# VHH binders against Type II nicking enzyme V.NaeI (vsr), part 26

Target 1, 166 residues: Type II nicking enzyme V.NaeI (vsr), of Lentzea aerocolonigenes (Lechevalieria aerocolonigenes) (Saccharothrix aerocolonigenes) (p50186)
Amino acid sequence: MSDKSSRAAARARAHASGTYPAPLNAGRSRNMQANRRSGTKPEAALRSALFKLGYRYRKDFLLRLGDGVKVKPDIVFTARKVAVFIDGCFWHVCPDHGRQPTTNEWYWSPKLRRNVERDRTVNQSLTNAGWRVLRVWEHEELQDAVAAVVDTLHHLEHGFDTSAED
Key: E = the ipSAE of ESMFold2; O = the ipSAE of OpenDDE; V2 = 0.75 times the mean of E and O plus 0.25 times the DockQ between their complexes.

## First folded at step 21 (VHH; framework vhh_7n9e_1)

Design i3 (from j3 with T100E; at its last look DockQ between E and O 0.56; V2 from the best seeds 0.69)
Fold by OpenDDE, look of step 21:
Formats: C-alpha cells, structure tokens, sequence
Structure i3 (fold): chain B 166 residues (1-166), chain A 121 residues (1-121)
C-alpha cells in the first residue's frame, strides 16, 4: 500500500473512532491534505524557482537546536543560517485565510492554537540559535515568496542586516 | 509503537480530587505537545487541557480552569492531570493524547484508551 493509501486508511479509522474530525467538505479536506509540509505545490514551486536562480539549499533538513527544539524547515540555507517555512493558511492560521473552524471546535480550536504556539517556539528557538527565520504563506504569489527569500539572503551577504545596528 | 496508558481514574465524590497519569512510550515524549481530552456519557469529545514540550505553556478549557492542572515529567515520559474540586459534570472517560503537528508529520493525534472518572453528587 502506498504511504498515501495507508494514511487515508488511518484517517478513516480515526474518523470512525471519533479521534479525528471528518472534513465537512471536500474543500477543507483538500486544504488539509495540501498543507502537507513536504511536496506541496507551493513548496515545490519555491524550491524550483530558487534553484533556477542558482541558489542551493537543503530540503528535509532536520535542525536540532540547543534548547531541544527539533524542526525541519522547508528550505534551509545552512551557511547563511536561513530557515524558510511555507506555512499552510489553515494549519498556521493565516491572518487572511485562517478561519477558526465552526465545526468540531473541541479538536480544531486547541489544535490550531497549539500550532501557532509551536511556530512561535520554533521561531524563537531558531532566532536564539542565530538563524534567520522566514515564513511564507502558501497563498503568497511565487514571485513574492522568491523575492522575500532572495532579499533576506542578499541582506545577510551585504551586511544590510538592520538588526546588527541595534 | 506509540503507546499511551492512562491511569488514576475512579469514583470520587463531588468536591474530591483525582490525579490522572499517562505513561507514554514508543516516541520521544519531550518532542510533543500533549493534551487531555474527555468524553462524557452521551456527549461528544471535549478538549480539557494541553501542555507544551517542556511544560512552559499550559491551557485549559473554561469548564476546568482553576480546578485542573496539567503537568508533565519528561524524564519519566509521563503526563499528569491533577483534578481538584471535581463536579458531577466532570464524569467522563479521560484520554491522554499525543499531539501531532499535522502539516509537519502528516500523522494523526494518538489517543490512549482512556481512564474513567466518575464523580458522584
């Protein structure tokens, strides 16, 4: 059975047992499925675009931070210590698209809160470890996401890091 | 395999206290948020409380806030729920849950089998 099939079966069992809310509609199901950290369309697009520009990076790179936080950014520039995350609008509660579910709130409300809290913890941990954190929303245009990454890298290379002046 | 084994449930009178424990195995306990859920007879599942990796952050449902305390001992791979001033409405099967970061792992939360808490009036 493909990993995908196995996961689908697991979700079906969880739905049946009531341990995981069934999606209300196909749209939410798609959004939840699309927000997989690896192999998402936005992630692949950004990686490809950056690669075409000549940037080299690590994917699926596990960072073990000194405070015990473990994280796998979508794109890692190890030499420059830049971690890029492509955040799903639903899972990470995008200000523009992140809506609190009105169904199965017992599950989703605290889930989403925990996700946001994790993001904060990860950001702080990375920052403390000397990493630049860049988070891009999945809904952002590819060109904007690329620009954000490139600008971040450029500023680090040319010493325009305003954070060093304070 | 991930295992979560709840204990500490029982029959208690209103106003009484219980301490639930959850023994975790099969994963690095300190790398996961944990939470307690419950299901009362004839009701849906309810979130009760959750705790961050190190226990630095805790949250509670409004119904249990001020009465329940979630904690964890990462060295013992154990999650706790101290329940004070118990009320009949707290009667439920209480579940220990390993919180999965869905967009990261694509995995689902793992639920224990639960421990029964019954509060008599």
Amino acid sequence: as target 1 above (166 residues)
Amino acid sequence: DVQLVESGGGLVQAGGSLRLSCAASGFTFSEYYMYWGRQAPGKGREWVSDISYSGGSTYYASSVKGRFTISRDNAKNTLYLQMNNLKPEDTALYYCVKDEYHDSSGELDVWGQGTQVTVSS
Scores: ipSAE 0.819, ipTM 0.939, lowest interface PAE 0.6, mean pLDDT 90
Fold by ESMFold2, look of step 21:
Structure i3 (fold): chain B 166 residues (1-166), chain A 121 residues (1-121)
Amino acid sequence: as target 1 above (166 residues)
Amino acid sequence: DVQLVESGGGLVQAGGSLRLSCAASGFTFSEYYMYWGRQAPGKGREWVSDISYSGGSTYYASSVKGRFTISRDNAKNTLYLQMNNLKPEDTALYYCVKDEYHDSSGELDVWGQGTQVTVSS
């Protein structure tokens, strides 16, 4: 199992040393920090809220979907085949906060294009394999994210299709 | 450990061709997008081309489109760059790169040590 804190620290060191381009400009970095300062990491908060409501799931569960597609959703309901992702606004080019890179565009422009393409491929591969996909942006409020997950689970019980896709 | 070993660089006359190879090990090659980067002497790094899991999608920097072709052989764990109609401005250290899908994992791209391509006028 991977340690996100250890990888985050490695990324920070690479950015500080100049060996890995920073993912954000100064203005975008401050905006993301403001969002994060509201509390704990969004995926951890969502997991805790769902657990408290009685839901049981796997976290960071790796799925291999064929044709090279693999993914580790933030929350996996294995019996129900529901995969939930908490998407970072910069990394996944959020409609509200996504922007063209202003620093190290040679690296970030093609990187972000590839990420968006892979998001679409992952969604399609999961859907083709019978999974319901819910993507929730990191900027969304906790209660709204919880409601989206609960609605998705309940609509599967009642036969409705309410997949969220940005 | 992830290993990316580039080869096929060298000295070539303008208008000539070279084929770069990148032998990949330490990871499941077919599960990653791959790309080529380069760095010309005294210049910053530049993205050259990338390729999807099985090669169904390829992209090129405008400076090389029509002259360079990226490909991969997932059975041999090898990435290729066919470079035709080479120009002196293509002179650079060429890097094979394992592209990390930046989701909740936070892993960094992995760069090879590079292979030198020198194009004489």
Scores: ipSAE 0.646, ipTM 0.883, lowest interface PAE 1.0, mean pLDDT 81
ESMFold2 (binder alone), look of step 21: mean pLDDT 85; pTM 0.857

Design i4 (from j3 with Y53W; at its last look DockQ between E and O 0.53; V2 from the best seeds 0.67)
Fold by ESMFold2, look of step 21:
Formats: sequence, structure tokens, C-alpha cells
Structure i4 (fold): chain B 166 residues (1-166), chain A 121 residues (1-121)
Amino acid sequence: as target 1 above (166 residues)
Amino acid sequence: DVQLVESGGGLVQAGGSLRLSCAASGFTFSEYYMYWGRQAPGKGREWVSDISWSGGSTYYASSVKGRFTISRDNAKNTLYLQMNNLKPEDTALYYCVKDTYHDSSGELDVWGQGTQVTVSS
């Protein structure tokens, strides 16, 4: 069962128990369903595109950064110290698709605020540890995401080593 | 198994103070944001306050700002809520909650059993 499917099932069980509320609204849920129906998951598409360009990376690579900060970026270039996150529009409150919760606000409003704050803390902790952080919204086009990653990698590699091109 | 055990509740007169504690076990306490929730008799649950991994960031519901103070001691795996100038409307079952960073981890928030706070008028 995929990470996404496991999360959805876990939320459904929690909601049935009265612990965690259902998705915030049909509009946002419908947008996520529409994204799923348009094809491959964003992280899988980005990973595949980078792999085909000759890049090699780690996925599911846990980083512990001190002061309780831990994170598993979607794509990790360990030698170049680049961490790439593909952020879900709902969970990370994207500018285009994020909305203030209107149902179960007691739970969701502070939850989403904490997620955004954790994103900022993770970014700062990674930066302080010498990592370059790149965040890409799940709604971004694949070509733009690939270009962002490649540009980031090339800006970090200025020597004669040809690995920078890949 | 994650365990969250709240204590420190009781009966107090309006204007009084209580300090709630939450003993945490079964997880690396310092890696999680924590929050307090509450549920008054016959009402839905309400978020009260939360605190970051290190304790450097704290937030409060408007109804408790200036009266309640959340804190944590990561060396003792303990979350606290200092409640001052208590009001009858603060009467509720107070819950300690392990917050999760809702990503690919699949982890869910975990709630304790709660500790009763009753404020007489």
C-alpha cells in the first residue's frame, strides 16, 4: 500500500473514531483527485525524469538535524547536499490552492499552521547544516520542477568535474 | 506504544491556578510538536495551545492568551500547561496530544486520557 493510500486510510479510521476530522472541503479534495486522475504522482515523475537525465539520488533518506528536527526529503543528493521536497498543496498550504478551513477548524487551522512552521524550521535547519533546500509544489509542471533541480545542481558545481552537467 | 498521561487537574475557584503535566513515553518526545486540547461538558473539542520541538514557538487560543502558558522539558519527557486566572468557562477535560507532521510518515496524532479541570464560580 502506497504512502498516500496509507495516509488516506489512517485519516478515515481516525475520523470514524471521532479523533481526526474528514477532509476540509470538496473543492480541495476534488482538486487532489483531479491531480491523481491526470497521471503519475509528482514525486515519481520528477524522480524518473532526473534519473533519465543521469542523476542519482536517495529517496526515503532520513536526516536528523538536531533539536528534534527530522525529515525525509522526497529526493536527496547526498554528495551535493541538495534536499528536494514536493509539497502537497493541502498539507503545506500552497498559495494557489490553500484555503482557510471552514469545517473542524478547531483541528485543521492550528494543524496547517504548525505544518507551515515546521516547513520553515526544516528549511532553516537544513540550510544551517550546509544543505541547499528546494521546495516544489505538487501542482507545478514537471518540466519546471526538473529545471529547478538541474539549475540548483549546476549552480553548486562550478569545477571541471563533468558530473555537474548530469 | 505511545503513552500520554495527564495529571494536575482538580477543582479550583475562579481566579485560581493549576499546572497540568503530561508524562510522555514510547516515542522520542523532542522530535514532536505537542499540543493541549480540551472538551467542555456537552461541547466539541477545542485546541488550546501548542509548542514546537524545542519550545521556541508557542501558540494559544484567543480565549486563553495571557492566562495560560505551555512549556516542555525534553529531558523529562514532560509537557506542561500553567493555567492562571481560571474562569468557569475553562472547565473541561484537558488532553495532551502528540502532533504529527502529516506527510508520508503515516503517523496520526495521539491523545491522552485527559485530566479534569473544574472551575467553580
Scores: ipSAE 0.623, ipTM 0.887, lowest interface PAE 1.0, mean pLDDT 79
Fold by OpenDDE, look of step 21:
Structure i4 (fold): chain B 166 residues (1-166), chain A 121 residues (1-121)
Amino acid sequence: as target 1 above (166 residues)
Amino acid sequence: DVQLVESGGGLVQAGGSLRLSCAASGFTFSEYYMYWGRQAPGKGREWVSDISWSGGSTYYASSVKGRFTISRDNAKNTLYLQMNNLKPEDTALYYCVKDTYHDSSGELDVWGQGTQVTVSS
């Protein structure tokens, strides 16, 4: 059985047991599935675009931070200490698209809260460790995401770190 | 394999206290958020409380806030739920749950078998 098939079966069992809410509709199901750490369309697109521009980066790179936080950003620039995350709108509660589920709130409400809390903790931990954190929403246009990454890298290389002025 | 084994449930009178424990194995306990859920007879599942990796952040359902305390001992791979001032409406099967990383594709929360808490009036 493909890994995908196995996962689908696991979800079906979880749905049957009530330990995981069944998606209400295909749209929500897609949103839930889209937040895969690797191989997502937005992630692959951004990686490809950056690669074509000559940027080299690490993927699936585990960062172990001094405070015990462990994280794998979607894109890691190790020399520049830039961590890029591509956040799913649903899972990370995008201001534009992140809607609180109205069904199975017992599961989703605290789940999403925990996710956001994790993001904050990870961001702070990375920052404390000297990393620049860039989060891109999955709904953002590729060109905008690329521009954001490139601009971040450019500013670091040229000493225009605006973060030092605040 | 991930295992979660709840204990500490039982029969208690209203106003009484119980301390639930959850022994975790098969994963790096400190790397995961944990939470307690419950299911009362004839009701749906309910979220009770959750705790961050280090225990630095805790959250509670409004129904248990001020009465329940979630904690963890990462060295012992154990999750706790101190339940004070128990009420009949707290009667439920209580589950220890390993939370998932949202970015872990296809990963599902892992639920224990539960421990029964019964609060008599």
Scores: ipSAE 0.807, ipTM 0.936, lowest interface PAE 0.6, mean pLDDT 89
ESMFold2 (binder alone), look of step 21: mean pLDDT 82; pTM 0.818

Design i5 (at its last look DockQ between E and O 0.33; V2 from the best seeds 0.57)
Fold by ESMFold2, look of step 21:
Structure i5 (fold): chain B 166 residues (1-166), chain A 120 residues (1-120)
Amino acid sequence: as target 1 above (166 residues)
Amino acid sequence: DVQLVESGGGLVQAGGSLRLSCAASGFTFSEYYMYWGRQAPGKGREWVSDISYSGGSTYYASSVKGRFTISRDNAKNTLYLQMNNLKPEDTALYYCVKDTYHDSGELDVWGQGTQVTVSS
């Protein structure tokens, strides 16, 4: 059984039992979580665009950085040590769409604070390990995200040549 | 499979102390933030305290700050809650919880809970 289907069923059971509260917005939460688990629409679009430009990368690449820090960046350029994250607006409290929860605050307020704290820890750990970190919000336009990745890669010596791919 | 087993609850007089323990297994304990939640009879659940991977960061609900201390022993895969100066309002079922990070869709995992009852 696919990981997505199994996790969706687990969430439904947890919600029904009261052990996992309903998201702030069931439709919005489903959208963000479904996107991430199904190769998310923003992630898939960015990966496809970069692939068409001739870039090659890994996904689902787990990095263990010591002291309990682990992460799977959305896009990994292993040789160049560039890690790209597409941050969900809800989970990472983006400036434009992040808000303090008004429903189930007992659960969500401390959880979102912990997520932001862990984001900072991940960035520091990756940087300390020699990685270049690029974070892009899921709400950003595809062209802007592509440009940010390409600029990051071309800033490094011996940038990737994208000419003539059809 | 992830298992969280709380212990150390019981009946205690107001002003007394208890130490809760949570034995964790089925995951790499040191890779996760952990927290305590509680649920008083007839009330909703509330967050009590959380702790970072190594214990370097700790946070407390205002109702317990200064009285409760969260800690962890990563070598023993154990989470603790030292509860001092207990009040009748602290009476609740206390849960150890494995926190999740990232937009992975993973759910927090809750233990079965340990009962704390504080008499006047």
Scores: ipSAE 0.624, ipTM 0.879, lowest interface PAE 1.1, mean pLDDT 80
Fold by OpenDDE, look of step 21:
Structure i5 (fold): chain B 166 residues (1-166), chain A 120 residues (1-120)
Amino acid sequence: as target 1 above (166 residues)
Amino acid sequence: DVQLVESGGGLVQAGGSLRLSCAASGFTFSEYYMYWGRQAPGKGREWVSDISYSGGSTYYASSVKGRFTISRDNAKNTLYLQMNNLKPEDTALYYCVKDTYHDSGELDVWGQGTQVTVSS
């Protein structure tokens, strides 16, 4: 059995035992999957836009921080130490679009809280390591996301980074 | 193998207290988000409380907030649920759960549960 088949069978067993939620409809499942994948539409768009502007960055770059935290920001400017995340509204609980699950709350709610907690930990760890953290929501307009990144980079280059005071 | 073994359940009168324990084995306990769930007779599974890796963050269902306290001892690989001012509506099978990333290929692990019965 392929690894995929084995996983599916495991999920089916878990579902049967009540420890895994019922399969979501195809639409919700796709949305959840889309939010998990690297190279999402918003991510690709932001990367492309920044590249066109002449910015060079790393993608899928694993940062190993001194406190043992490992993280892969969506966009990494290594020289400037800027880490950009594009957060899914559901998984990262966007204030505007994030919703507490009404279905299978017992399963999803802890996971969402865990994600938020992880984000906080990652942010703190990056900050402690001298990184500027920029998080962009997937729902944000591309121009705004680009502007935020460019502005951050610009301020770092010109010494106007007030991040130490915040 | 990953194991979660709940204990501490029992019969208690309304207003009473119980302390549940969950002994974890087969995994690095401190690396996992943990939570308590419960299932009352004829009802679906309900989230009760969850706790972060270090125990620095805790969350509670509205129904138990102010009465229940989740904690963990990572050195002992144990999760706890202090339940005070118990109510008949708290009657349920209580589960300790190892929370995993949905896309990790690893599934949440549930203990066998411990029965809590609160009499009027």
Scores: ipSAE 0.680, ipTM 0.887, lowest interface PAE 0.7, mean pLDDT 90
ESMFold2 (binder alone), look of step 21: mean pLDDT 83; pTM 0.839

## First folded at step 22 (VHH; framework vhh_7n9e_1)

Design l1 (from j3 with H102W; at its last look DockQ between E and O 0.45; V2 from the best seeds 0.64)
Fold by OpenDDE, look of step 22:
Structure l1 (fold): chain B 166 residues (1-166), chain A 121 residues (1-121)
Amino acid sequence: as target 1 above (166 residues)
Amino acid sequence: DVQLVESGGGLVQAGGSLRLSCAASGFTFSEYYMYWGRQAPGKGREWVSDISYSGGSTYYASSVKGRFTISRDNAKNTLYLQMNNLKPEDTALYYCVKDTYWDSSGELDVWGQGTQVTVSS
């Protein structure tokens, strides 16, 4: 995994070469400012909260599914086959906060379309493989996200996940 | 390392046809959406067409719809672009691109070096 600085540099080079759009600072900032959870990224906050509740899960767990579907859910309960995604409002086109970009449309318009299509494909593939899929928007309150995960786990008749936190 | 090598470009007269190929390596080809982009002289990069994992879904820019056909052979790790009824405005460097599932990963699309297509009037 390239460190944060390496990624930023890569994006800057890609932007300079015209292969990556300029950061949409305003759109991301607006979505994040309104719903920032205690200074941490939503995924980190949710992971921490669940861990404190005694839940154990995997992160950065690669799931290879049929038809070329490959995903890394933000949180994976392997024993119970629950995959949790925390979706960004912009690039997953949140119905409340998502918008069609007006700049660099050549990149973002088809990108966002593909993302939404992939989300549907991923959901279907996971479901077909016996996984329960839970998607949480980044703008959702932490308590609500935790409740959604916990409720999902409680409704499953599978044993407790013995996976360790990575 | 991910490699994308485009071929099939050249000089063609208006109304002619070309078939571009992109040989992909260094990644599991079937696990990625692919797309073609292009850049005309003095213009920015433009999206041309994209294709899903298995080729079940294809999309086209309005400027090429009905004339271009994107396809893929996952067994050969190859992406194709059939270009028919070519126009002078199609003159560009054509890029094969490995798409990313954009989320919080920070992964960037990978662009090939491109193949030149020149359409004369």
Scores: ipSAE 0.797, ipTM 0.933, lowest interface PAE 0.6, mean pLDDT 88
Fold by ESMFold2, look of step 22:
Structure l1 (fold): chain B 166 residues (1-166), chain A 121 residues (1-121)
Amino acid sequence: as target 1 above (166 residues)
Amino acid sequence: DVQLVESGGGLVQAGGSLRLSCAASGFTFSEYYMYWGRQAPGKGREWVSDISYSGGSTYYASSVKGRFTISRDNAKNTLYLQMNNLKPEDTALYYCVKDTYWDSSGELDVWGQGTQVTVSS
């Protein structure tokens, strides 16, 4: 029977013939997604802990900061202009757990460099736009991450009645 | 949705020059880093060069540094690769790639179909 003409069908046929490369990250992206599904996500744990302490925030809040910079912080306090990121140790090259890639270095080495550069660009763009930026590594203990967020919010609201009195 | 169409490849003698173009559509071009990859006959793929959102930061593989120049025109949604002093080792299928920042979870890099560059000795 007749094949349907479409870009997706043409790409699939070319891929099967070895003339159209598959997305390079498909297998690794699935592995990262599977790892998130198989364990407690640090960002979800931090959000839950903050919610239980009475804090309210946004997630999935897209910020467009000009000059092409866009980002969805893991936790956003819109009125207080605080953006919190939970950085994966591999993707953002954690000082304690970052590893130089040994497989597919042609792809991963420049990818990780670009991610680190974008982390710095995002931080500066947010700061320039009046945001306080807090980055927390995924390997940090939950209570330490909670304390860091609460301390940040407390210092921005200079008063005795904040929840961060402890 | 995302479409990356490379052009400008061809047959060139060693020492010659070519300029590759990549026409991008289906996304806000200026919001993404872009890069060029290539795959030589019988070899694995390799990264060639990348460029930041506005072009303020560029990087090159050591094998092409000083000979290749990446650039972009965000008003025209176009990525470029100027290739000078070409060598037979530069013979490859060259790919335009939309790079994604991992904090944008769920997005994957997108590769074009590629444009063939053949450098005769």
Scores: ipSAE 0.621, ipTM 0.879, lowest interface PAE 1.1, mean pLDDT 78
ESMFold2 (binder alone), look of step 22: mean pLDDT 84; pTM 0.834

Design l2 (from j3 with L108I; at its last look DockQ between E and O 0.44; V2 from the best seeds 0.67)
Fold by OpenDDE, look of step 22:
Structure l2 (fold): chain B 166 residues (1-166), chain A 121 residues (1-121)
Amino acid sequence: as target 1 above (166 residues)
Amino acid sequence: DVQLVESGGGLVQAGGSLRLSCAASGFTFSEYYMYWGRQAPGKGREWVSDISYSGGSTYYASSVKGRFTISRDNAKNTLYLQMNNLKPEDTALYYCVKDTYHDSSGEIDVWGQGTQVTVSS
């Protein structure tokens, strides 16, 4: 079984056992509508757009930082040390679209708190390690996300990331 | 494979103390938040306490705050829950849980099999 298939099965079992509440689909769907191109997730759309512009980057690149912090940014420019995250509005508690769940609060309330805390920790750890951190909400327009990444890269010394994975 | 093995549960009188342990393996322990959950007979699952990577941050459910203490030893890959002033309502199966940082990979929390805590009045 592929890793993806194995995870899906594990999630289904966890859902059935009540250890993993189903995410609220309605909120996610709403937040994704503005940024989704047909058949793509926001992160995939951003990656594609940047690639078409000639940028090369790494995806699924694990950064191990101090104090047990590890993270996989959605887009990594290794040479320029730029980490880009596409944050889900629900999981990362977007100020515009995030909400406190009213169902399965035992799971979600502490989960969301921990996520926000991790975000802060990750940002600080990356910064301390000399990385530039850019976070984009999933609800943001693709063009704005692209512009934000490009602007960030332009403000840094021009380096070429030759480690393109897609 | 990720394994979480709880121990330290048992029968105790009200006002007594227990110390739970969770032996973790199959992953880099220090790179994950950990938490304790519990499920009482006939009730739903309840979050009890969580702890950050290094133990710098700890949080507790209101029902156990001031009585329970979560800690971890990353060198031993072990999570702990010190439970003091136990009450009958603390009777439950206690689970050690490997938390996940949500990413696009869809990783989910991993739960141990649990250790039974029974508090008699």
Scores: ipSAE 0.769, ipTM 0.928, lowest interface PAE 0.6, mean pLDDT 88
Fold by ESMFold2, look of step 22:
Structure l2 (fold): chain B 166 residues (1-166), chain A 121 residues (1-121)
Amino acid sequence: as target 1 above (166 residues)
Amino acid sequence: DVQLVESGGGLVQAGGSLRLSCAASGFTFSEYYMYWGRQAPGKGREWVSDISYSGGSTYYASSVKGRFTISRDNAKNTLYLQMNNLKPEDTALYYCVKDTYHDSSGEIDVWGQGTQVTVSS
């Protein structure tokens, strides 16, 4: 009798009750919470830092891009058409912390492949619709994430100046 | 509410064919990847096949490659699985699943109740 069969039976019972397998690693930045004064989610920390710098944005704003592509980025600058994602290392398989699943592999292995595929599709669809896309890993330092957002917004302003030629 | 209703299962002789259907409602079908899962008697669940928004990308478990074909009709909100050259080991409860992309929406997968496929010798 296989230990794999016993785990599969437990997952079958969870499915029958209308529940899914729990995520193997729930996406939460470890590096953005190195200062442990309070437990702050990475997207909340980035939003707060940008707000203190005087930026206005929408959060969790739904974008429908055609051909079935829809997405809700973590931070949206609607007028400047910049979409910012804070990617969980597990869910989006980051280079440093992504790993092959060892529990519930029947579910997670194809799920992670599809998420990576959709990252690429979402990026392409947003770009085709005139959006600048910035993806920041949850493991990145807050100051680096802030700088990346500010640099992206700054480059758009310079680009508009350059396009004044006929 | 999201509803996924599988149909087309039944008893079939080995070597035969079946076409499974999944009628979807309560969401914009074309905005989601979809997949089929299955669970054989006394065994764990397994992923069978998945399909992108418009069907441009399809993937199959090695055990079904070349025999099963996933497709979708976005105008009819229906997912399909054509199952050819069926074998006794394909006997399982087959599930239609609404797949979700992990973004700020927080959406999670939704499973149907399944349709039984039984393959006899």
Scores: ipSAE 0.736, ipTM 0.913, lowest interface PAE 0.8, mean pLDDT 82
ESMFold2 (binder alone), look of step 22: mean pLDDT 82; pTM 0.822

Design l3 (from j3 with S30D; at its last look DockQ between E and O 0.49; V2 from the best seeds 0.66)
Fold by ESMFold2, look of step 22:
Structure l3 (fold): chain B 166 residues (1-166), chain A 121 residues (1-121)
Amino acid sequence: as target 1 above (166 residues)
Amino acid sequence: DVQLVESGGGLVQAGGSLRLSCAASGFTFDEYYMYWGRQAPGKGREWVSDISYSGGSTYYASSVKGRFTISRDNAKNTLYLQMNNLKPEDTALYYCVKDTYHDSSGELDVWGQGTQVTVSS
């Protein structure tokens, strides 16, 4: 099997978990990682796009969830209890771009493993506290990320029963 | 303002045991994963073991698995490393480390001053 086929399966599994949205249109629009190269951080690009559409949110909002879990999501909708994270591919070891370090491996290899474990713990703690969690990879297209946030807010705002989908 | 103070090191014969302690202050101890690192004379640093918030998850370097046990007492803000069946290659300065989770906070890991463990053949 090719590496691309294996990565497609990994993306499908991430989507099935309900944490990472499926792309709307592969390769059509400039991705958030390309904005990072232009000097614009991925989280700033998403925040700006949402703000221009009229959405209001908090950033750097600390959430203490009990059992030692605390987190500052990249975007927080406090009233709707939606927490959005922009996950860097290195820090969170994404299926497409995750790589094991070759320099200072003694430090980075166990560090990255712990980060992945804490991602899972954060997701569970947020969900247990009634939050909807949305995680988007930094390599995703900006328009896909925006659509995922808007879709999440739209479903919660209208009160649809989407538990089986989420 | 974070302080990590290791103790319990010393000289021990091969096959012996030592228990290291790390007294933590200046932060909410149970909100952080913790780990032990070590540095042997003339060598680079290495990761030894880490432990989750509550102690429910522990991991060990292959070289120490089955011989070392990491634990924590969150009520006493103390991290431990029980070291059994010590070998000369375990000789090192052992560091207690406050681990940070990458969540855009920018916090960095904090290292203690270390406690020396010397294992004679």
Scores: ipSAE 0.640, ipTM 0.888, lowest interface PAE 1.0, mean pLDDT 81
Fold by OpenDDE, look of step 22:
Structure l3 (fold): chain B 166 residues (1-166), chain A 121 residues (1-121)
Amino acid sequence: as target 1 above (166 residues)
Amino acid sequence: DVQLVESGGGLVQAGGSLRLSCAASGFTFDEYYMYWGRQAPGKGREWVSDISYSGGSTYYASSVKGRFTISRDNAKNTLYLQMNNLKPEDTALYYCVKDTYHDSSGELDVWGQGTQVTVSS
């Protein structure tokens, strides 16, 4: 994985070449950030909380589904076949906070549409493959996200997933 | 390394047709959405059309809808753009693009070098 600096440089090059739009104004970035849990990224916070509760899971686990769909859920319970996604409000077009960009629409409009379509495709593919899909918005409170995951796991009679690959 | 090589561009008269091809390599082709973009002289980049993993879903910019058809052959790792009833305003460098699904990795779309399409009046 490229470090933060390498990613920033790549984005700058992409921006310079016109292949990636400039970041939306600082205000939108702030709004996106404001919806994040303070101090930790939502995915990291949820992972940590679940781990502290004794749950074991996989992160960065690539699921290759038979229909050509490839996805890396934020949290994977392999034994129970539960995939948890923490969706960004902007990228996944949250009904509460998602907004259609008014700048660089040539890029963002079809991008966001494709993202939403991918989400639907991924959900369907996972479901077809016997996975339970749980999507949590980044703006959701940590305790609610934890509760949602825990409740989902408890409803599955597959025992506790003790395999963690962090 | 991801490579996208466009071909099929050229000079055509208004009302004519071209078929663009994009040869993809360096990644699992059928695991990505693909799209065509273009850039006309003196203008910014424009989205033209995109296609889902299997080709089951296609979308078009309003300016090309009904005239262009995007398709893919996953067995050949090739993306296509059939362009019919070409207009002078379609003159542009056409890019094949590997789309990304946003993740925390910060992966960016990969653009080919482009193929020139020129439509004369």
Scores: ipSAE 0.798, ipTM 0.935, lowest interface PAE 0.6, mean pLDDT 89
ESMFold2 (binder alone), look of step 22: mean pLDDT 82; pTM 0.820

